# Ledger of designs, part 1: miniprotein binders against Probable HTH-type transcriptional regulator ArcR (arcR)

No score or structure here was measured in a lab: all are predicted.

Target 1, 263 residues: Probable HTH-type transcriptional regulator ArcR (arcR), of Halobacterium salinarum (b0r9x6)
Amino acid sequence: MDPEAANNGEPRRITSVLNAVEIIDAIKEHRGITLQELTTELDLTKATIHTYMATLRQVGIVEQDGDGTYQLGDWFVPVSNYARNSTDLYRLGREEIDKLATQTRHTAHLVTESDGRQIVLYESMGEESVTTEYHLRMRETPRKLHTSAAGKSILAFLPEGRRETLISEIEFGTESSTPIGSPDALREQLATVRDQGYAINDEEEIHGIRSIGAPIRGRTEDVAGAVSVTAPKTRLQNAEFAGEVPALVMEAANIIEVRLETA
Unless a header shows other numbers, all headers, positions and changes below count from the first letter of the chain.
ipSAE, averaged over its two directions, is called F for ESMFold2-Fast, E for ESMFold2 and O for OpenDDE. V2 adds 0.75 times the mean of E and O to 0.25 times the DockQ between the complexes of E and O.
[cut] stands for letters that were removed.
Atom coordinates printed by the task and the answers are left out, and those that the model quotes come from them; centres of patches stay.

## First folded at step 10 (miniprotein; from m1 with E10R M50R)

Design n6
Fold by ESMFold2, look of step 11:
Structure n6 (fold): chain B 263 residues (1-263), chain A 90 residues (1-90)
Amino acid sequence: as target 1 above (263 residues)
Amino acid sequence: SDPETLQEIRELFNEATELMQEAHELYQKGDLESVMRLVREMLRLVWRMRRLVRRLIEDSGNPELVRQASDLIREMAQIARELTRLVRDE
C-alpha cells in the first residue's frame, strides 16, 4: 500500500561490451597492439580476445596491419565528428578559435571536460605555429585537468566539492618538465586563476611549451569548457605571454560564453 | 539592477582608458616595466568586465546591453595588445 514506490533496479552490465571497450582503450594507449600484448594486459584468454577482434574487425572498429598489429579503424572518424559537431560549444566557438589563432599567430584550442579529463574539441593553427608531437597528443589524449592552462581554467571554476575530489586523485610529481609539487601548490594556482580570470602553463607540462587559458562558463555555475593558446617558448616571448595573449584569450572566452548563454 | 551594472561598466571602462593614457606617458619616458605593470592591471579590468557582463545576463539578459559590454571587452583587449606590442618592439 505504497503507491510511491519506484520500480528501480540497476541495469545489468554486459561484460562483453566492457571488454570490447577495454580492448579499444588498450589499442589507443599503446598506439597499436598485438594479440599477445593484449593477453598480457587483459584478464582474458588469447582465444577469447581473438573472438573479440574478429567481431570488432567485422564492424570496422578495429583493423589489423600487415605485421599483425591491431589499430583503431576509420569507423571512429565520422562518429567522433558527429559527436563534436553536435555540441553547442563547438558550433558556437569554432570561429572564435580560428580568429584567436590568426590574431596570436599560434595554436588555439577549444577544450571541454568529461569525467575529470580535458578533451580538445577544436584546434586551429596560426601562421607561426609548427605541428609538433605535443599538438597531436593534445588532440588524442584526454588528460587530467591540472596538466594544462585550459584544464586549470576549467578546474578552477568547477564546484568546490568536485574540484577537491579531482585534486585528491592526482599523483603529484609525475608531471614531465615542471610538475606542480603538491595539492596546496595547485590550490594556490587555481585561486589565482579565479582571481585573475586566466591560467598560465609555463613549461609545467612540457619543456619549452607555454600556454594561456580562460574558462567558458555555461548557463549555470557549471563550466562548459575553456579556450587556450599554446606555443613553444621560443615563439611566444615574455611580453606577449604576459599581456597580449591573456587579453585575447579572455576576449574569445567571453564571446563564446555569451553565445552559449543567448543561444 | 541593469542601471547599477551599466554605471559600473562605464566607470570600469573609464578606468581602462585612464590606464591606457598613463601607459602611453610611461612609454614616452622609456619606462617599459611600468607599461607592462599597467597592462597586467588592464587584464584585471577585463576580468572584472567579464563578471559584469555575466551579471547583465543573469539579471535581465538584455541582448543589446550584453553586446555593448562585450564590445568594451574587445576594445580593452585591443588596448592591451597595442601596449604589449610597443614594449615588444622596443
Scores: ipSAE 0.779, ipTM 0.933, lowest interface PAE 0.8, mean pLDDT 85
Fold by OpenDDE base, fold request of step 14:
Structure n6 (fold): chain B 263 residues (1-263), chain A 90 residues (1-90)
Amino acid sequence: as target 1 above (263 residues)
Amino acid sequence: SDPETLQEIRELFNEATELMQEAHELYQKGDLESVMRLVREMLRLVWRMRRLVRRLIEDSGNPELVRQASDLIREMAQIARELTRLVRDE
């Protein structure tokens, strides 16, 4: 019986490409990985994995440290820059994010959505900005939309069917779970976001950090992305958090939305 | 229609201007809580204005009208900034 016959229902994919992506993800998740660890994590022979690693190393996707640990290579840097620079959202939004960071004196982000996760396309730092480990992690790892003000602003304005699908995939009440206690509590927050036009996190994701996000709407009821401002609570007073910053975030999001429609 | 949307935009901007005046009067009276309430109301007006800009895009997509309406959002955001600063500096 030809083993090719069993995969009849799923669209044909190149297994070798999937395995290469899985290797890349494993390196990233482990912050470096040994050949032995890869053989434990992947359902592949050590010889096969070694051949993958040799191939990936040849093209610069993977590098190997002197201790034998595999890391991701610099191949990703120009490729990711090209991918980002090829988006209208980044090209048209970057300048407004810089203005927003300057005006608020805080950290501003341009965010897009991919497969129900947020991707930070651009970050700009104002005078009062503090680089946190949180900001570094946001650039490295796509997070679920419900975790941030930017993400909640996207999720609130997604088509209802897609929004409900994404809500159904959220694990509530676990240690890794959002402080949002239930699906219904999230739905209520998202209803508020639709009513007011922006989302708020006030120490929800990280203690002492607050953020405001607004959606950038697309042509076909889709959401192209979001704009957000993030600051330490000690630097973003309640008046600014409740007034100036939401207004400026909504303004920036509107400008980007208009540019996307006129491009 | 664009003319109807433009009329709504004008009405909304007039409301924002009146709100700004009321906020300054309340500030002069030392009623900072009421000023903060008006700042929140201004944010609602900004969101309503964004929806009207979206309607302009979806209707004719006249770039000049869209630009003009977007400039009003900027002005409203500056009002919100000004009013916020009044409350913060006390």
Scores: ipSAE 0.765, ipTM 0.923, lowest interface PAE 0.5, mean pLDDT 89
Fold by OpenDDE base, fold request of step 14:
Structure n6 (fold): chain B 263 residues (1-263), chain A 90 residues (1-90)
Amino acid sequence: as target 1 above (263 residues)
Amino acid sequence: SDPETLQEIRELFNEATELMQEAHELYQKGDLESVMRLVREMLRLVWRMRRLVRRLIEDSGNPELVRQASDLIREMAQIARELTRLVRDE
């Protein structure tokens, strides 16, 4: 009679997979990590961590530099490309993002939502685009939806119960505090987004950066993703920011939405 | 119904066309602030049109009707672009 381990109502998880993900996250966060640093960060023995690292290296998920620093391996590159290419949103949206970047001359993004965070599926650079370290980081790290115009455009059109749950998880008033300041101020912004059909960030996330986002609505009450344009304030004039760019972002989002529903 | 939604789409596009004409008249008078006000009104019309496209999708999903309505959104976006450029270049 094998004792039915009374799992406390939580679905059983494979601890070794969770630990492997934690190792991957630690490598990303530290921009490379040593075995000693991993031992300090994770509640695992050095010997156990070494065995994980040996296993992850064997499959190419992790690599080790000559100094002993662990990095993420090239295994992720084709896997992530496959994961992206398997989405209808990417397949049907990518060309409209290229068109939008060309038309606006600025950086255009295709964004999806995963677990209350934004994931950049595709970036296209217009003639006036500036590659910043920020743009690189946005593709590497899923950010909370409230932080960007694209994310706010998704959050505004999510089902009310899910939206309120995600708002309740936002930490306001910390050093990392959102410029939005309060839950009620965010709700007001999201109400405006629902009324006008697009979201705006005017130097909210980054000083000197402007963004406009529009939702790509899914079937029923769901949101498939968003389209956005991002530019330095010095290159995106007030007239373009208030007129041309919102119109073109909404157009692009509509085209992608129609393609998703008719495919 | 699709016919009713299509009627609303036609009416909305006519409103956008009238708005474009008014904006050009205001531009000729040098009233750039009023032109920008009308550009913001055009954005509201674009969003209303997008909601009508969604209604078409949810009703019959007729791909030809949806395409035609989406082409009107494109035209409205180009109007907003043109009017914005008029104000920028002054």
Scores: ipSAE 0.763, ipTM 0.922, lowest interface PAE 0.5, mean pLDDT 89
Fold by ESMFold2, look of step 10:
Order: C-alpha cells, then sequence, then structure tokens
Structure n6 (fold): chain B 263 residues (1-263), chain A 90 residues (1-90)
C-alpha cells in the first residue's frame, strides 16, 4: 500500500522507514553502493539519500568505506542471530542438521518460507562439502521456492490456494525462464513430491549441483520449513542420490517435525 | 485412533523387514538393480511411516508412541543407508 492511502481503516505507513529498508536492501544486493548509485536505484535526490545515510551511520546500520562506498554495519550480526535463534524451527532443528551433514558428509540446510521465498535458517557443512563464493551468497538472498529441493518440498505442502498463487507469479516460457519450463511441469513435480515425501533438484538450478529435500510439516497440512542436502554431482553418486540421502533427509525432517509439534 | 494407527505401524515395519531380507537375497545373487528398486520401495515405506507418526501427533500426541514410531523411521533409514552402501561399493 501507498502510505498516503492507508488512512481509511489501516495503519498509516511511514515513507522514511520504507526508504531506509530499500536503502539497506540496495546495499546488500549490490555488495556495497555509493550515494550516486543509490540515487539511480531509489528515485530520491542525492541530498535526501545523504541524510538517510547519515542517520543510518549514526545508529550503526550502515558504514562507509574509505572510497566512499557504503556497506551494511555490524549492527546486523547480533540482530540476525537473535531473529534466527528465536525461532522454534532453528532451536529444535539445528542439531539434526549438524547430524545430517556429518552422516552425508555434504552441506545440509534448514529452510523456512517467508512471503513466497525460502530463507536459510541454518547451514551445516560436512567433511566433503564444497563451498563456492556463489553458494555462500545464495544463503544471503531469499530465492523463490520452485528452484530448489528445499523450496519444492515447501511449495508441495503449502495450502493449495497459496501454492497456486505462488505458481501464478512465476514467469515461465522464456529462454531466461527456469529449467522446469511451465506451470504444469512444476505441478507434476510437486505432485510427485507429495506422493513420495521428498524433492529432487538434479542440476535444475545450477549445472553440476544436486540436492534432496523433505518437508517439515506444520499442523493441518501446512508447512513449517524443509531440510535439504546439497552436493556437487561428482560427490553425490546415483545410489546415494536415489536411496541413502532421501532416507536420511526424511528421517531428519521427521525428527524436527515431531519436536516442533510436541515441544 | 491410536490402536488402529499402531497396528498399521507394526504391519508397515514388518513389510520393511521383509524388504530388507529380500534385498539381501538379491544382493547375494548380484542383482544390484533390484536391490536399489527395493531401497526405493523402502523410501515409500518411510514416507508412509511419517504419515502415521503425523496421525499419532494429531490424534493423541502421546509422546512415547510418537518416539517409538520415530525410532522405527530411524531404523528403516539405516537399512536404506546400509543397502545403498553395499550397492555403491560393488
Amino acid sequence: as target 1 above (263 residues)
Amino acid sequence: SDPETLQEIRELFNEATELMQEAHELYQKGDLESVMRLVREMLRLVWRMRRLVRRLIEDSGNPELVRQASDLIREMAQIARELTRLVRDE
């Protein structure tokens, strides 16, 4: 909603707060940004943005490098720890993710959903984990649900109305589209996930990368999140991909689901 | 109800045990493709067991019954892991 339009029964939105959030998002998305570049992104004057940055620096949300580039400040580190550590899913699930990473020797994730996007709550790296700069940055950016095994596990178990709404917002049918290619192809994959209890990402997001995910269901057929294991194809052979890893991922998801529902 | 669900759990685990025995026999014969097909069937049993655990939670939430059923899922997953590793090593 437009903040000016919110007076007839909804709380008024404060434009300066929304702008501050947009500035924070822009800094993160561009891995640092100048005032001039922010002027291009935010449709605000350079003088106005300078005032925001001065305020954000005063409170420690933003820092400025010696070359004039703005970065996010350390203020976010304890805040993000608090936000994550306060969730029941993280608190009750992190140990099982560590165990899963040890058992598979690969990277395991605990994932939740917010506003149609997957959020990595916890990552544990096994002995054979291969981490690239790209994979580290994927943890920092919420991604749509249809592109990963964890995300498909969540999408498959969302209420039907919400699932269909999210599918309708995906742009299929272009060369820049997802590997899945159409809404019906995605629906077919999600039906398979519901039937077998786990999702597969076989190089659908990144060439050479495989993953297996399983849902952590909530009450009434809803979903709290997902568990997944990710590895390069060369490290995750077909037998493990088809048998061992799905079994372990489903076991971990069950334990977390039980803890969440009986805590 | 819990008694009906517990009976389904027992029957399902008996089915899993039979799959394990059959998979070992096929392994002894060198039929690794069939062993992996039975491992995939074990995965379906794990998913069915998860649905039964869900039913226990929704019906009574009896923590001991839920724990026992979850222990069976762990055992079934370990069987799938063991059989997978035997196939991988061949």
Scores: ipSAE 0.781, ipTM 0.931, lowest interface PAE 0.7, mean pLDDT 85
Fold by OpenDDE base, fold request of step 14:
Structure n6 (fold): chain B 263 residues (1-263), chain A 90 residues (1-90)
Amino acid sequence: as target 1 above (263 residues)
Amino acid sequence: SDPETLQEIRELFNEATELMQEAHELYQKGDLESVMRLVREMLRLVWRMRRLVRRLIEDSGNPELVRQASDLIREMAQIARELTRLVRDE
């Protein structure tokens, strides 16, 4: 029986690494997980899972609470800081996000795109900023681009083929669906973003929250990321929302864009 | 070419300056709605200026020209900010 035949054209992967990532994701999604819950979620034996958990715990990727619940360990903190600090976008953008938060007095974000999802690289809080559960979730979970002003600003300026692919992957009309009612409604919003140079969410993602985003273009007609400002509607007046904040967001995006091109 | 792009930048900045003057005149008349209209027009000019900055980067990438054009974006954003404050504080 020739051992060569089982390579069905799929690229060889290390199953144990995939399983370790799946465990990490499960812990994160459940906000902690027991060995029994892991055994139910993963197609692995309890003994195998226990060995994974022992291994992950040894290296500090996983920790175990006194009640037996597994959590993610502090190993991720310096690793994620290194990963973030290694990006030109973060290094060149961070200061402008702090400036933007100060100038607007609201929460400012630096966002990048990865596989059609937004990743918050940096958050800065202005004097009037409110920490919400939303802000925590946004930093912890990569969300689809259409969900935020920052994400829409990226999506609007992605290559058309990639943009249309990502739009086609959006589930519309479900309870979990975006307030954007249809693909065509999204396309219209994205056309407006291309015309204006910024995106707006006015209570689209969360009731009572407004956001404005602008793209940071890359060298190869691609989008490196976005900047955004987010505030409660009660703290971001209509005049500021329609004027000052879009101007400052576009300014910040331009400064970062120029730095990326001249670095 | 860089000279053509720079000419367009100068024209666009002149338009922004004229818009600022018009907005101040309208503000003095108490026409805050028209001031906000002009703020929105200023935002369009800012976006057009960003596209011209991108063109400078793509053409020669002259750092001094790119910096100068970016400084104009800052000035235009400041105009939009100041005009917005005028409307907010009324």
Scores: ipSAE 0.729, ipTM 0.908, lowest interface PAE 0.6, mean pLDDT 89

Design n6
Fold by OpenDDE base, look of step 11:
Structure n6 (fold): chain B 263 residues (1-263), chain A 90 residues (1-90)
Amino acid sequence: as target 1 above (263 residues)
Amino acid sequence: SDPETLQEIRELFNEATELMQEAHELYQKGDLESVMRLVREMLRLVWRMRRLVRRLIEDSGNPELVRQASDLIREMAQIARELTRLVRDE
């Protein structure tokens, strides 16, 4: 009996590929993982996991430290660079992010959406930028859209049905939840973003950090991504936060949008 | 139509120019609160202009008209920036 029997109407998938992705995710989440820890995390035998790890090491997707800890290999670096460089958003947006960082003197981001999560495609640091551990983590981990100004700017302009689906999946009142206390409060903020053309995050994600984001619309009614500026509240004064930065973020987003449509 | 959209673009740019003039007059009077009000109004004009640029793209896709409208957005953003700097540096 072919064990490939139609499990509950889900489309057929290659289990070995799924397992390889789960291993990669586990390594990333744990910042390195041992064979024993993988055996605990995955519903696979130690011998099977060992064969996966041997295969992944052979191709450079995984490396093993001298202590036996598995890490992600440098295989991802050129592959991810290729994937990023293949996007029109990155190719056409990168220069405007560098310009935006220079003009604002703060950190600027180019963000795209994937499966209701934000992915940082590019970051540029202005003269007054502060590298925080947070900024490093944002590049490594896709976050829910409601957590950032860039994400809120995307979420505000997504098709209503998709937006409402994503809002329904938010667990409000958890540690991972926005300070936005309810779905209705989030809807109101997103309505304001649609009216203003930009989103604000004033200490909502991290205490003492402010962000402003604007959407980049695609050729369809879909959102291609967002531009944002992020700075410590101590460096981003109220006047600059309420005036200069929103203007420059909207300008940058418009330039990228025009380039995407004319390319 | 493109002509109607272009007329709206011209009207918005004229409004932005008037706001800039008013803001300089208010600044000379030391009314920084009113200057910041006009900065917020300029941001609304920038967003309205972006919507008109999008309409141009969707209607005709005339690259020259889109470029001209985008240049106006740049000018409006620089006005907002300048006015913000006036308030910040005091």
Scores: ipSAE 0.749, ipTM 0.916, lowest interface PAE 0.6, mean pLDDT 88
Fold by ESMFold2, fold request of step 14:
Structure n6 (fold): chain B 263 residues (1-263), chain A 90 residues (1-90)
Amino acid sequence: as target 1 above (263 residues)
Amino acid sequence: SDPETLQEIRELFNEATELMQEAHELYQKGDLESVMRLVREMLRLVWRMRRLVRRLIEDSGNPELVRQASDLIREMAQIARELTRLVRDE
């Protein structure tokens, strides 16, 4: 049934689940958090948050390391492995990402999209890989699609209606290093991506960092994700950036796409 | 249809092979800018080949034909890699 065609409401939302997720997100974003900090950030009383933390600690989702600091527990490790390993994209793509990292000698990523944000499913480190603290921190946070070569590859190949909706949600000029100043500038970049088959991020997100991404189509004429390679500009010179890396990224994306479509 | 798509694939790969030969000749002359221009043309051929692979999937989905066409993409990527390394080493 079409949700817009009938007087049918969404399923009921369970507030306690939403609050628990918000608390978990806050712990992750702050790399540990106290009850007092949570009351500053969340629309919940300290007493209510304390009750959530007691329950979450009892089941092992959070740990308390002493006098008021909470961390995420190891409960998430097997759960995330199961969720990731259960996706066709990860299962069929992870080995190609390893090969790509070896071939390029840099960091390679397998990326999917969820709710307009990029999710890194797999990362493989090449021999010359150099990872900044900024990159490590940012990989743990779902980011909007326009901020990376992988994300632009996905955005360029989404159905037009969805692509335009996501573009309309971008606040241009708020990124610390993004050169994209308007919706039309982004649309022009995405048209180029569709024409050439790969996306470029040349210091647009972070000074001194460059990346190449290519799309992976899914079974439904939608995009399933993207492959990318990222490196400091000093480690990924112009010839490799302009020739070898795009070729290898597109090849990896093709192999994964074929596996998705013919498995 | 598969026969039409396979013919386009053959013609495209022949074009890639000719491009590789021309790039090697330009490399022997020391014209590295032109070699990289031909590498960029090779990238466009790789993308066109990916679209042909997609057509094979959508038409018949024959796994053997799709695999064979994907092997050509790997060969074309290897050519681009080799040509790029020639320029990089200079």
Scores: ipSAE 0.787, ipTM 0.938, lowest interface PAE 0.7, mean pLDDT 85
Fold by ESMFold2, fold request of step 14:
Structure n6 (fold): chain B 263 residues (1-263), chain A 90 residues (1-90)
Amino acid sequence: as target 1 above (263 residues)
Amino acid sequence: SDPETLQEIRELFNEATELMQEAHELYQKGDLESVMRLVREMLRLVWRMRRLVRRLIEDSGNPELVRQASDLIREMAQIARELTRLVRDE
């Protein structure tokens, strides 16, 4: 059987393109990868992988460190900027995220959803922002929606059918999961988000990190994205976390939502 | 309809104004926990106002009315911010 061959009316897939994407994914997931490690991860011979890497290096998609480790190349930087800059959500929301970061003095994010995962479209750092492991993960690897305040804001306002489908795909437990222990516990949190208009993540994902998020609704029964503010607990005290930050996040989300709906 | 939604917006903003005045009085008495309770109530009013803004968009989409209602949300958020800072500074 030929994996490139179309079946059941589906368009044919080009195997070499899929393999190149898989290589790119592997480099990102391993934070750099050797040729040997790639042969372990992929169902391809070492010689075949070497041929892909030669091509990817020639075009600048992959580069190789002095120790032989492969990394993603600079080709992605301008391409990602172009893709992000082309979205209405980014264009209409970017300035409000800058304002929010200034007002709260912490890190603000503009987030959208793709394939049940959150994608950070824009990040603005306030005067008291601290770069953390959380921030790196947020930018590099799309995470499931239930793991963050921005993601819970999106999940809470998705159409019910889509929301339930995404909840069904979550593995709840102690291994690499949030402190949310069950689908029903998540549903209760999401109901609270819908009732109060914002989501809270108070050390639920990473110890010492807290965040507030609010939805940016789209046209009829849809969600365009979310706004959030994130900070270490040592820099975002309880009163601000409980009062000022939710108010400012909801205001920013409203402004962006209005611009999307009236632009 | 827009007239019905505008009436609800006016009533809600009056509630926010009264809440602010009550929170200020409680602050003068040193009752900081009650001030934060009223800040949380202000957050509920902000969310209700956001839903009313959405109704204006869906009803007529009149940009002047939508902007006016959004300005009220900004004012309410500023009130919550100022009240929070009074508690924080104690």
Scores: ipSAE 0.800, ipTM 0.941, lowest interface PAE 0.7, mean pLDDT 86

